# VHH binders against Transcription initiation factor IIB (tfb): the designs that were tried, part 3

Target 1, 335 residues: Transcription initiation factor IIB (tfb), of Methanocaldococcus jannaschii (q58192)
Amino acid sequence: SVDYNEPIIIKENGEIKVVKIGELIDKIIENSENIRREGILEIAKCKGIEVIAFNSNYKFKFMPVSEVSRHPVSEMFEIVVEGNKKVRVTRSHSVFTIRDNEVVPIRVDELKVGDILVLAKELPNIEEDIEIDKKFSKILGYIIAEGYYDDKKIVLSYDYNEKEFINETIDYFKSLNSDITIYSKDLNIQIEVKNKKIINLLKKLRVKNKRIPSIIFKSPYEIKKSFIDGIFNGKDAKVFVSKELAEDVIFLLLQIKENATINKKSINDIEVYEVRRITNIYTNRKLEKLINSDFIFLKIKEINKVEPTSGYAYDLTVPNAENFVAGFGGFVLHN

## First folded at step 1 (VHH)

Design g02 (framework vhh_gefurulimab)
Fold by ESMFold2-Fast, scan of step 1:
Structure g02 (fold): chain B 335 residues (1-335), chain A 121 residues (1-121)
Amino acid sequence: as target 1 above (335 residues)
Amino acid sequence: EVQLVESGGGLVKPGGSLRLSCAASGFTFSDYAAAWFRQAPGKEREFVSAIYSGGSTTYADSVKGRFTISRDNAKNSLYLQMNSLRAEDTAVYYCAKDYYGSGSYYEFDYWGQGTLVTVSS
């Protein structure tokens, strides 16, 4: 079982989004008419929710969840692997490792620093026909990472060296008959845009929550790529964002076959997460040659006993896979 | 460890020229925006010039046309060529790099003692 705050990417009612597993499961259990109890477990039937899991070919796909469960916990363990990807799990929960060239479950209480864990290298790339163009997707990413909007305006800041992106932004909004004001001050250029239709679109996409909208997780590769470029300020290898946005970004990168490292940082006493894109994915080359999969194989750096976030630990049943992907960086967990 | 070392300051007469250098260690300038700031006696630090990762430059209005910022990525050094110097250019000059290196945030670090430029007849 996993901690309340562990991120999981789900598909529900045609939407794809990253949620906290504890928030998702608590809602299902609290709205259930029939809660089944097995020992300390509270179990509820789950309908209409899919999570990412692998099958016999070691390839990921969305698969339906049949049941969710929670149980009281007194202890939790945080497992940190290479790239600082991390997940909080109970001692009796199983993750996946490699033994005799086969992906097998292993209990958390049997793990040691230096052991290999299985994480997602790439996730299913759902591509629907959407009404967001590549230019707006990049601008949207930048708004979510750096900008803001209110009922009257959108505000974006750029450095003078980003002439191409600045011109792309200006030309895009001009093409939409927007009222554009450009301020040049100190080391940056600030663009203020007034366009009620675009502001209403941002409202519809719930952009003020500073999370990746569902439509982006379902977009074509080029739209996802452009969005990510906006998140990373057009050309940068790294970005500093909230924990929740960092979680979203990692799952989106995995959908476009990219990966990143994560570092927790403090900037002016504010906790932020550095997400750094990696050009070459680290993997164990021997295992990669032996196992054709959507997996990456990373060594455990730390195993720390931590306090549970809530009174419960959480689990999912995926009947045709007996596994699911969750955690900061996409860990493969046994259900 | 990140370190920036400024050099090239000195006493010069009005109308003279100086070339400031900034040597970097612990990072490469090609990955960061870099800037020159100055602080005159009794004044707050003032922006002078910046160069961005793609090579674009900006200048304060007071120095535009007289100063030129440049960098040599192979030597990992930043330069400020100062021409037609005026008494008002008298200040301690500081080399700074962008802290984040991302382009999304700008926060310049100041390292060492700076280099003193005095323009006096």
Scores: ipSAE 0.000, ipTM 0.098, lowest interface PAE 22.5, mean pLDDT 82

Design g03 (framework vhh_gefurulimab)
Fold by ESMFold2-Fast, scan of step 1:
Structure g03 (fold): chain B 335 residues (1-335), chain A 121 residues (1-121)
Amino acid sequence: as target 1 above (335 residues)
Amino acid sequence: EVQLVESGGGLVKPGGSLRLSCAASGFTFDDYAAAWFRQAPGKEREFVSAISGSGGTTYADSVKGRFTISRDNAKNSLYLQMNSLRAEDTAVYYCARVEIYSYGDDAFDIWGQGTLVTVSS
């Protein structure tokens, strides 16, 4: 079982999004008419939700969830691997490791620093026939990472040395007959855009929550890549974002065969996450080549006892797979 | 006449220090952010450091920890303290003013003529 706050990418009613596993499962259980109790376990039937799991060929795909469960818990263990990817799990839960060149489950209480764990290297890239302009996709990414909007305007802030991206943004909004005001503020260039049609589109996409919209997770590769370029300010290798947006970004990167490292930072007493983008991942590790999988194999750096976020630990049942992907960085977990 | 004039450049040995100055005239200096840029022979102009009217600062990664930008609003002056100089810091250094602009205009509307810094043994 995993902690309340562990991120999981789901497919529900044609929408793809990253959610907190505890929030998802609590809603299912609390809205269920028939909750089954087995000792301390609360179990509810689940319909219409798919999660990512691997099949017998070690390839990931979306697979339906049949049941969800939760149980009271008093302790959790945070496992931190290379790249500072992390997941909080119960002592008796199993993750995947490698033994005799085979991917096998191992209980959390049998793990030690230096052991190798299985994480996702690439996730299914869902591409629907969705018409989104590449320039809009890039600008949308930047709005989500750095900008804001209200009923009257969109405000974007740029570093003075980002001339190319500034001009690209201005030209895009001018091409849509927008009212644009440009001014300096502190050490940044501010672009204020008034365009009711675009603002209404941002509202429909729920951009104020500062999360990646479902439409992006379902878009063609080029649209996803342009969006990510916007998140990273066009040319930067790293960006500072909220934990939830960092989690979204990791899952989107995995869909386009990219990755990132994560560092928790404190800026003016605010917790932020530095996400450092890794494009065109080349692995020269023999094991990854030998198994021919959607997996990467990362060493455990730390195992820390931590307090649970809620009074419960959570689990999913994926029939025929007995595994699922979750956690900050895409850990493969046994169910 | 609105202008910026740089001074303080010269020849210095690797590991040495230089302090560049930029004198502003013809406008109220403390109403504007200001920046330092540099341009090495055959290369494009690159950002070095910036300072807001209220004193907030930012630096390019290549100079962070070695260079310090500062200003004296009473003297209408901008400074760049350069320490631990390297051969690759050799360039013409420019100061620039930031002003409110319209579509199509550059963020920096007033530039100095530049001051040459040569780091060589």
Scores: ipSAE 0.000, ipTM 0.188, lowest interface PAE 18.1, mean pLDDT 83

Design g04 (framework vhh_gefurulimab)
Fold by ESMFold2-Fast, scan of step 1:
Structure g04 (fold): chain B 335 residues (1-335), chain A 121 residues (1-121)
Amino acid sequence: as target 1 above (335 residues)
Amino acid sequence: EVQLVESGGGLVKPGGSLRLSCAASGRTFSEYTAAWFRQAPGKEREFVSAITWEGSTTYADSVKGRFTISRDNAKNSLYLQMNSLRAEDTAVYYCAAGPTFYTVEYEYDYWGQGTLVTVSS
């Protein structure tokens, strides 16, 4: 079973989004008219929700969840792999490893530092026929990463040395006949944009949540790529104050065949997450059978006993796969 | 955009039954969670029932066992079968739809104008 706060990417009612698994499952159970109990397990039927799982070809796709469950826990383990990707799981839960050149499940209580785990190298790139301007997608990414808006204006802040992106942003909003006011103080540039149509669009996309909108997860590759370029502002690394946004970004990177490392830092007693993009992915194992798989193989760096986030640990059943993807960095978990 | 129109409201005696319909037009309704809300005179709007695009249902405690929500995605329609009606069920009933994550009291993007249900002798 996994901890409450573990991120999982889901598809429900045509929307794709990253949620906390415990929040997802608690709502399903609390809204269920019939909860089945098996020992300490509370089990509920699940309909209309898909999660990412791998099929017999070792490729990921969205697959329906049939049941969700939770049970009380007193201990939890945090597994940290190369690149500092991490997941919190119970001792009896199984993850995937490599044995005799095959991908097989292994219980957490059988794991040792140095063992190889299976994680997502890439996720399915869902491409719906959605018309989004590439320039808007890039600007939207920057607004989510660095911006603010209210009923009257959009506010974007830059360092003076970001001249190229400042000009690109100004030119874009000017092309939409927006009212633009530029303020400068010392080496900081603030751009205020007044465009009621764009502000209403940001409201519809729920941009104030500072999360990646569903429409981006469903957009064509080029639109996703442009959005990510906006988040990173032309750089290979980005520091996030929001862990949830960092999690969203990693799942989106996986959809465009990119990957990331994570570095947790403390700046002025605030935890921040530096996400660094990886374009050249290397593994420590060459497996002929798995060379075309959607998997990467990473060594365990640490196994730490930690406190559970809630009173429960959580599971879900994907009947046609018996696995799913979750965790900060996309771990493959057995169900 | 999705436009919603409710129908089927009317006067019914206690213990009677009534079936409400909601017709959706415009965009594809089948991708949305759909719900019924009601508002009694002088009271705030309350949640009645919701159904996801795959057919999972949620009901308010006050209507469980008496009301049944259903949908026909091919006809872009939502229904509420109301049985064993009580005077307390008297309200204007509203159809709502939106790309919501769960079937509870959330922000719904589209709302109908309502249909009046009166339960009295």
Scores: ipSAE 0.000, ipTM 0.099, lowest interface PAE 22.2, mean pLDDT 84

Design g05 (framework vhh_gefurulimab)
Fold by ESMFold2-Fast, scan of step 1:
Order: C-alpha cells, then structure tokens, then sequence
Structure g05 (fold): chain B 335 residues (1-335), chain A 118 residues (1-118)
C-alpha cells in the first residue's frame, strides 16, 4: 500500500488528471453503500476509473480499477531513486525489479540501497482530435506556471531579455483583437491582456487551480510539447512552489517521452521543487538493452522510515495486470 | 571508468585571474553535460557554469561575463577561466559530468580550493 499523498494519473469519464491516491480512495469508500471488511482492510468496488498499468509486453496502457482499499498504518517507507524520484510505501508492499532479464515483484522490506527499481520511461500518449492553437498551448502553460487572471485581465511577466516569447505573446493576443497594455516593472516586461473570450476559456479549464487541464493530457504531441515549453519558459529547469503542479508536469513529460530529475529545496522556509527537463538522455545502459519495454531502471539512493500522512495506507486492484503506476516520478507498483 | 580530477586553485588577489582544469576520462563531444560547481565553507553547492554536447554553454548570473567554460578534446580536459575575481568567489570548485542517463550529477571530482584575498 501507498501513502495518502502519492500522485496517480487516472482516467475518469473521458477526463485525464493527476490526483492524490488517498483522496481518491477515501471518496470512493465514503460514497460506497457496500464496504467489505477483510480483517483490517476496508474494500469498496470501483467503477469508471482507469489507471496506468503494464501488460505482458511491458507496455503501459490505461486499465480499469475493480476495487480500492485502505487499512490503518503506523509505519511508512520513502524510497528515493536516481533523479530523486520518490514514493512512500508500506513495508509489505511490492515494487518491481529486474532479475534474470525478467521484471519481477520485490517486497519493500527486501530492498537495499543500490537495488534497481522499475519506473515508467514513457506513459501512453493519448491524442484525441482536439483543436487547440499551438501558440495558445504555450501561453496557457506560462499562465499556469507564472501568470494570473481575474474577471477583467490576464497578467504575464517576462524577463527583459525574453524578447522572442514576449513578441510571440503580443502577436498572439493581437491576432485575437485583445486589448493589450505593456509596461516595465523592476526590469521585467508586464503584459496585461483584456479578452473576455480567453478569460472565460481559462475559467472553464479551471486554470486558477494551477494544475494541468485534462485537455492537455489528451492533446496531440505538438500541443503537449508547446505547453511544456510554456511551463519551462524556454528553459531546461523550473522551480515549482506547488508539489501537485510539479507532479502533473512529470506525468506529462513521460507522455511525450521525456524524463526529468527532481530536487527538493527550501527557500524562505517554503519547500519548492526544481524539475529539470531531460530531452536527450543516454540510453546506452546495460539494463536498458536487456528489455524491450516502456521501463527505465533506476538505482535506489535512500530508503527512509517516515510517518504516514494519514491514518491509512491505500491500494488499488487492477485485474489482469496486478500492477499500477504512481508516485513522484512514475513508479511501477505491484497490486 | 570515469574519473574527474580538478586542479589550478590557489590564493589570488581581488581582480586577479585563475584557470581551473578538470582532467576527465570518457569526456567526448557526444557527452550530454559537463559543469562546474562551487561550495563555500558551510554553504550548499552552487552552480557556476555548464557546457553541453555541441559546445553550448550556460553561466550563473553572478559569474556571467567574468568566467568562461571550455574544453580541449585533444587533452580530454574541461577548463574554467576565471577573470576579475572577487572575495565572493572564494570556494572549493568541483567538476562534474552527467554520465548516467537520468542523474544530473553522477560523477564529482574531489575539488580545488580558490581563495580570493589579499
């Protein structure tokens, strides 16, 4: 079982989003008319929710969840692998390792620093026939990462030397007959945009939540890539104050076959997350060559005993796969 | 096997110059990333400069215009030319390379001390 705060990407009623596993399962159990109890386990049936799991060909796809469960817990372990990807799991939970050129489960209590774990190298790239402007996608990413809006205006700030993106933004909004005000503030260029149609679109996408909208997770590759470029403002690294947005970004990167490293820092007593985008990586590792799969093989750097976030640990049942993807960085977990 | 050894540090007066060297094995133009970091006593390690495959470079704002990262393929070495040195540049300087495909800082050298003081 995993901790309450572990991120999981789900598909529900055609929408794709990243949620906290504990929040998802608690709601399902609370809304269930028939909760089954097996010892300390509370189990509820689940309908209409899909999670990512691998099949017999070592390829990821969305697969339906049949049941969810939770149980009281007092002990949790945080596993940190190369690139500082991490997941919090119970002692008896199994993750995946490689043995004799086969992907096999291994219990958390059998792990040691230096062991190899299986994580997602890429996730299913869902591409629906969604019309979205590539330039808007990039600007949307920047709004979510750095901007804000209210009922009257959208406000974006740029470094003075980001001339290309400044001009791209201005040209885009002018092409939409927007009312634009541009001014300097502390060596930054401020762009204020008044466009009721775009503001209403941002409201419909719930952009104030500062999360990646479902439409982006379902968009074509070029739209996803443009959105990511907006999030990173043309740079390789981005510091996130929101852990949830950083988690969204990692899952989106995996959909476009990119990787990232994570570095947790403290600035003014606030935890922040630096995500560094890796678009051209070495793939000439012995472990990678041994298996034709959607997997990457990363070494454990740390195993730390930590306190559970809630009074419970959580699990999913994915029939036919007996695994699912979750955690900060996309760990493959046995169920 | 990859090994990094830094050299060229020492005591220098403000306004002076030093050239740091990093001897590396397995360092080629096809390498993804190589960088210089520094760490002052009791402080966290700080990014200074990086060089990527193909020769593109990046610099921390505090050193931009004063420091230059370069490499010599024939000598399989990475360099940091430091000009107009300031007291704030005093630190142990480390060479690193992103050798593993997902880790940014796989291989670290032992460091070379730079002291800027009269």
Amino acid sequence: as target 1 above (335 residues)
Amino acid sequence: EVQLVESGGGLVKPGGSLRLSCAASGFTVSSNYAAWFRQAPGKEREFVSAIYSGGDTTYADSVKGRFTISRDNAKNSLYLQMNSLRAEDTAVYYCTRDFEWLSEYDYWGQGTLVTVSS
Scores: ipSAE 0.000, ipTM 0.098, lowest interface PAE 22.9, mean pLDDT 81

Design g06 (framework vhh_gefurulimab)
Fold by ESMFold2-Fast, scan of step 1:
Structure g06 (fold): chain B 335 residues (1-335), chain A 120 residues (1-120)
Amino acid sequence: as target 1 above (335 residues)
Amino acid sequence: EVQLVESGGGLVKPGGSLRLSCAASGSTFSIYAAAWFRQAPGKEREFVSAISSGGSTTYADSVKGRFTISRDNAKNSLYLQMNSLRAEDTAVYYCAAEYRGYSYTYEDYWGQGTLVTVSS
């Protein structure tokens, strides 16, 4: 079982989004007419939700969840691997490792620093035809990372060193006959855009919550790539105050066959997450049977005993796979 | 070898205002992201406010509506405007900043702190 805050990418009613597993499961159990109890376990049936799991060919696909469960827990373990990807799991839960060139489950309480774990190298890239162009996609990424909008205007703030993107943004909105006001404040350039059509689009996409919209997770590669370029604003790394947005970004990177390292900077009462893009994935372990898989193999750096977030641990059942992807960086977990 | 130097602290009466400044020295690089923290006597350090490179801001619930964080990239400086100060705002205030190097390497730096005392 995993901690409340572990991110999981789901498909529900045709929409793709990243949610906290504990929030998802608590809601399903709370809304269930019939909760089954097995010992300390509360179990509810699940319909209409798919999660990412690997099949017998070592390829990830969205697969339906049949049941969700939770149980009381007093301790958890945080596993940190190369690139500082991390997941919080119970002692008895199984993750995946490599033994004799085969991917096999292993219990958390049997793990030690230096062991190899299986994580996602790439995730299913769902591509639907959408009406968002590359230029808007890049600007949308920046709006989500740094911008604001209300009923009358979109406000974008840029550092002076972002001159090329500033000009690209201005030119784009001018091409749409937008009413644009530009002003400088403390060497940050502010761009205010008045365009009711675009504001209505942002409202439909629920951009104010500062998360990646479902339409982007379902967009063509070039639209996803442009969106990511907007988030990173011409850089290979970006610092996120929002852990949830950083988690969204990592799952999106995995869909376009990119990856990232995470550098958690602890600033006392708040953690800041630097996500650094890796466009060329390198692994020094060459496994002939697994080399053409959706997996990346990373060494455990730390195993730390931690407090559970909610007092519960969470799990889900994917009957045709008996595994799922979750955690900050996309861990493969057994169920 | 970047140093962050806070200034603007001092003694102020309840209901008063102070503006804290944090200036970088010893570097040609600009602040990427920055934050203010504080530590009251006998308590742990706590988050106050943060500002991103693009100007997005976050505030702790205890200061929201009273404090305003801002930055000036030309002066390589971070500011905290503190209004309607209360006795419980008494603390040493620290700035923290992340700098982007020429190779896109990020480094975080902390200031030495500046004391704010809110007392009659």
Scores: ipSAE 0.000, ipTM 0.093, lowest interface PAE 18.3, mean pLDDT 82

Design g07 (framework vhh_gefurulimab)
Fold by ESMFold2-Fast, scan of step 1:
Structure g07 (fold): chain B 335 residues (1-335), chain A 119 residues (1-119)
Amino acid sequence: as target 1 above (335 residues)
Amino acid sequence: EVQLVESGGGLVKPGGSLRLSCAASGFTFSSYAAAWFRQAPGKEREFVSAITRSGSTTYADSVKGRFTISRDNAKNSLYLQMNSLRAEDTAVYYCAAKPYRGYSLYDYWGQGTLVTVSS
């Protein structure tokens, strides 16, 4: 079972989004008319929700969840692998490792530092014919990462040294007949844009939540790539104040066949997350049978006993796969 | 004076059918791609279906086989035929239009029409 806060990417009613597994499962159980109890386990049927799981060809796809469950828990273990990807799981839960050239489950209580775990190298790239403009997608990413809006204006902040992106942003909004005001103070530049059409679109996409909109997770590769370029402002690394946005970004990177390392930092006593894009994933553990798989093999760096975030640990059942993807960095977990 | 006006929403029982209409005015509708989006209470807006200028259609997985999008350029109208309706289809449905190709934004949006699927 996993901790309340573990991120999972789901598909529900045609929408793709990243949610906390505990929040998802608590809602399903609380809205269920019939909860089954088996010992300490509370079980509810699940309908209309898909999660990512691997098939017999070692390829990831969305698959339906049949049941969700939770049970009281007093201890949890945080598994940290290379690149500082991490997941919090119970002692009896199984993850996947490699043994005798086969991908096999292994219980958390059998793991040791130095063991190899299976994680997602890439996730299914859902591409619907939405035809979002690349320039808008890039600017949307920047608004989510760095900006805000109200009923009157969009506000974007830049460093003075980002001349190219500042000019690109100004040219884009100017091409849409927007009213633009530029403020400069020391080494900071602030752009205020008045464009009712764009503001209304941001409202409809719920951008104030500072999460990646479902439409982006379903957009063509080039649109996702452009959105990511906006999030990272053309750089390889980005510091996120929001852990949830950092989680969204990692799942989106996996959809475009990119990967990332995570570094948790403290700035002015605030926990922040630096996500660094990886173009070359170093693994000397590629096997002939697994060379075309959607998997990456990473070594365990730490196993730490931690307190559960809630009073419960959570699980879900994917009937024919017996696995699912979750956690900060896309861990493959056994059902 | 550009407008998109939805109509046809209402209360319908599970398994029932409903037809939504969208009337466009103030622009050359035949030069625009058009789409239906919906938003259920407490959820973000989601794509339902789109139709190109030439009539090519795309559907969200949740509505494939149940919904049919169509257009009538002579009447400047867009339609959504909804069959086998489910409680999960309950939402405000929005008509939207964007330039022929190379979407930067959906330029035009309607005010929405409520569809409630309930016993």
Scores: ipSAE 0.000, ipTM 0.088, lowest interface PAE 23.3, mean pLDDT 83

Design g08 (framework vhh_gefurulimab)
Fold by ESMFold2-Fast, scan of step 1:
Structure g08 (fold): chain B 335 residues (1-335), chain A 121 residues (1-121)
Amino acid sequence: as target 1 above (335 residues)
Amino acid sequence: EVQLVESGGGLVKPGGSLRLSCAASGFTFSNYWAAWFRQAPGKEREFVSAISSEGSTTYADSVKGRFTISRDNAKNSLYLQMNSLRAEDTAVYYCATDYDILTGYYYMDVWGQGTLVTVSS
């Protein structure tokens, strides 16, 4: 079973989003008319939700969830692998490892530091016929990462050294007949934009929640890449104060065949997450039948006993796959 | 000025055919999705069909197999070929697109004025 806070990317009613597994499952169970109980397990049928799982040829795809469950828990383990990707799981849960040139499940209580785990190298790149302006996608990413908007204006802050991005942003909004005010504040250049159509679009996309909108997860590769470039502000690394946004970004990177390392830091007693993009992906283990797989193989750096986030641990059932992807960095978990 | 102008509506008998046209002006039509919606008297607006910039199509179950959506980007035009018309197809038909950003056919922001289709004997 996994901890409440573990991120999972789902597809529901045509929308793609990253959610906390515990929040998702609690909602399903609490809204279920027929809860099945097996010992300490609460089980509910699930309909209309898909998660990412690998098929028989070691490729990821969205697959339907048939059941969800939760059970009381008092003990949890955090597994940290190379690149500081991490997942919190119960001792009896199985992850995937390599044994005798085969990808096989292994129980958490059988793991030791130095063992190899299977994670996602890349995820399905869902591309619907959605036409989004490439420049808007980049600016949207920057608004979500660094910007602010209200009913009257959008406010963006730039370092003086970001001349090209400043000019790109100004030119874009001028092309839309926006009212633009530029001024210096502290050591930054501030751009204030008044454009009712764009503000209404940001409201429609629910940008104030500071998460990646579903439309971006469903957009063509070039639109996703422009959005990511906006999030990172043209850099290869970015510090996030929101763990949820950092999680969204990692799942999006995996969809465009990029990867990331994570570095958890403390700045003025606030926990932050530095995500660094990796465009040249490698694996430290090669198996003949896994040459074309969607997998990356990473060594365990730490196994730590931690407190559960809630009173419960969570599972879901993917029929015919018996696995799913979740966790900060995309771990492959057995169900 | 961004405009969508529908034409081709009229009175037809059940089982008949009709072709609707939508002329777009004031923006680069070829870059955006376009869709047909309809609204019968006393009912809410209903999705009929949509076509992406690349030509992928989607249809409401009620019209699938009878209606065909198409576009001509060189003429900035959208079409709806309606075959095997039924009395329940009677409605004002609207052309729609989202020229700022395409979010999906049910969130279209630019609408035409509509063209009336009446199916009766």
Scores: ipSAE 0.000, ipTM 0.107, lowest interface PAE 20.9, mean pLDDT 83

Design g09 (framework vhh_gefurulimab)
Fold by ESMFold2-Fast, scan of step 1:
Structure g09 (fold): chain B 335 residues (1-335), chain A 121 residues (1-121)
Amino acid sequence: as target 1 above (335 residues)
Amino acid sequence: EVQLVESGGGLVKPGGSLRLSCAASGLTFDEYAAAWFRQAPGKEREFVSAISWGGSTTYADSVKGRFTISRDNAKNSLYLQMNSLRAEDTAVYYCAAEEGYYYTSWDYDYWGQGTLVTVSS
């Protein structure tokens, strides 16, 4: 079972999004008319939700969830692997490791620092026929990461030295007959854009939530890449104030066969998350070549006892697979 | 080679109007962002208004609603229409141009010689 706050990417009613597993399962149980109780375990049927799991060929795909469950807990463990990817799990939960060149489950209470865990190297790249302008995708990423909007305007802030992106942004909005006001203070350039049609589109996409919209998770590879370029503002690393947005970004990177490291920092007493795109997270490339899979193999750096976020730990059943992907960085968990 | 020449300054009473012009040679305003700055005696140079390469305009809070920046690319000229003038608007007004779509309050590539505006009764 996992902690309330663990991120999981789901498909529900054709939409792809990242949610907190505890929030998802609590809603299902609280809205269920038939809850089965087994000791301290509360179980509810689940319909219409898919999660990512690996099949017998060690390839990831979306697979249906049949049941969700929760149970009271007083103990939780945070497992941190290379690249500072992390997941919070109960003592009795199993993750996956390598033994005798095979991917096998191992209980959390049997783990030790230095053990190898299985994580996602790449996730299914869903590409639906969605008409999105590549330039809009990049600007949308920047709006979500750095911008803001209200009913009247979109506000974007740039450093003076970002002339090319500033000009690209202005050209784009001018091409859409937008009313644009530009002002500067010190070395910062601010652009205010008034366009009711675009603002209504941002509202429809729920951009104020500062999360990656479902359409991006379902878009073609080039649209996803352009969106990520906007999020990172032309850099290899980005500091996120929102942990949820950082989690979204990790899952999107995995869909385009990219990877990242995570570094939690404190800036002016605010907890932030630096996500750094990397080309060499793979510490054991021989294992990756030996096991033809969508997996990466990372060593455990830390195992820490932590307080559960809620009074419960959470689990879900994926028939035939008996596994799912969750956690900050895409851990493969046994169910 | 590049020159910006301001004109249209003069003496005007409070509440009056003036139109400043800036003629460019060695550059064309359709390829540059342009701005008006002013400097009163003993004070630092202050941003007044700008127009981007794409035609977007911006104004300092002190002049917003009273001043209007415009350009005529066929005449290669930049204008500042100043209405409801106040004693505080007394300054030397400078035309400035920079390559690109936007402006900064810090620095521009090209500057005119300035034109004096005096608001007095």
Scores: ipSAE 0.000, ipTM 0.162, lowest interface PAE 15.9, mean pLDDT 84

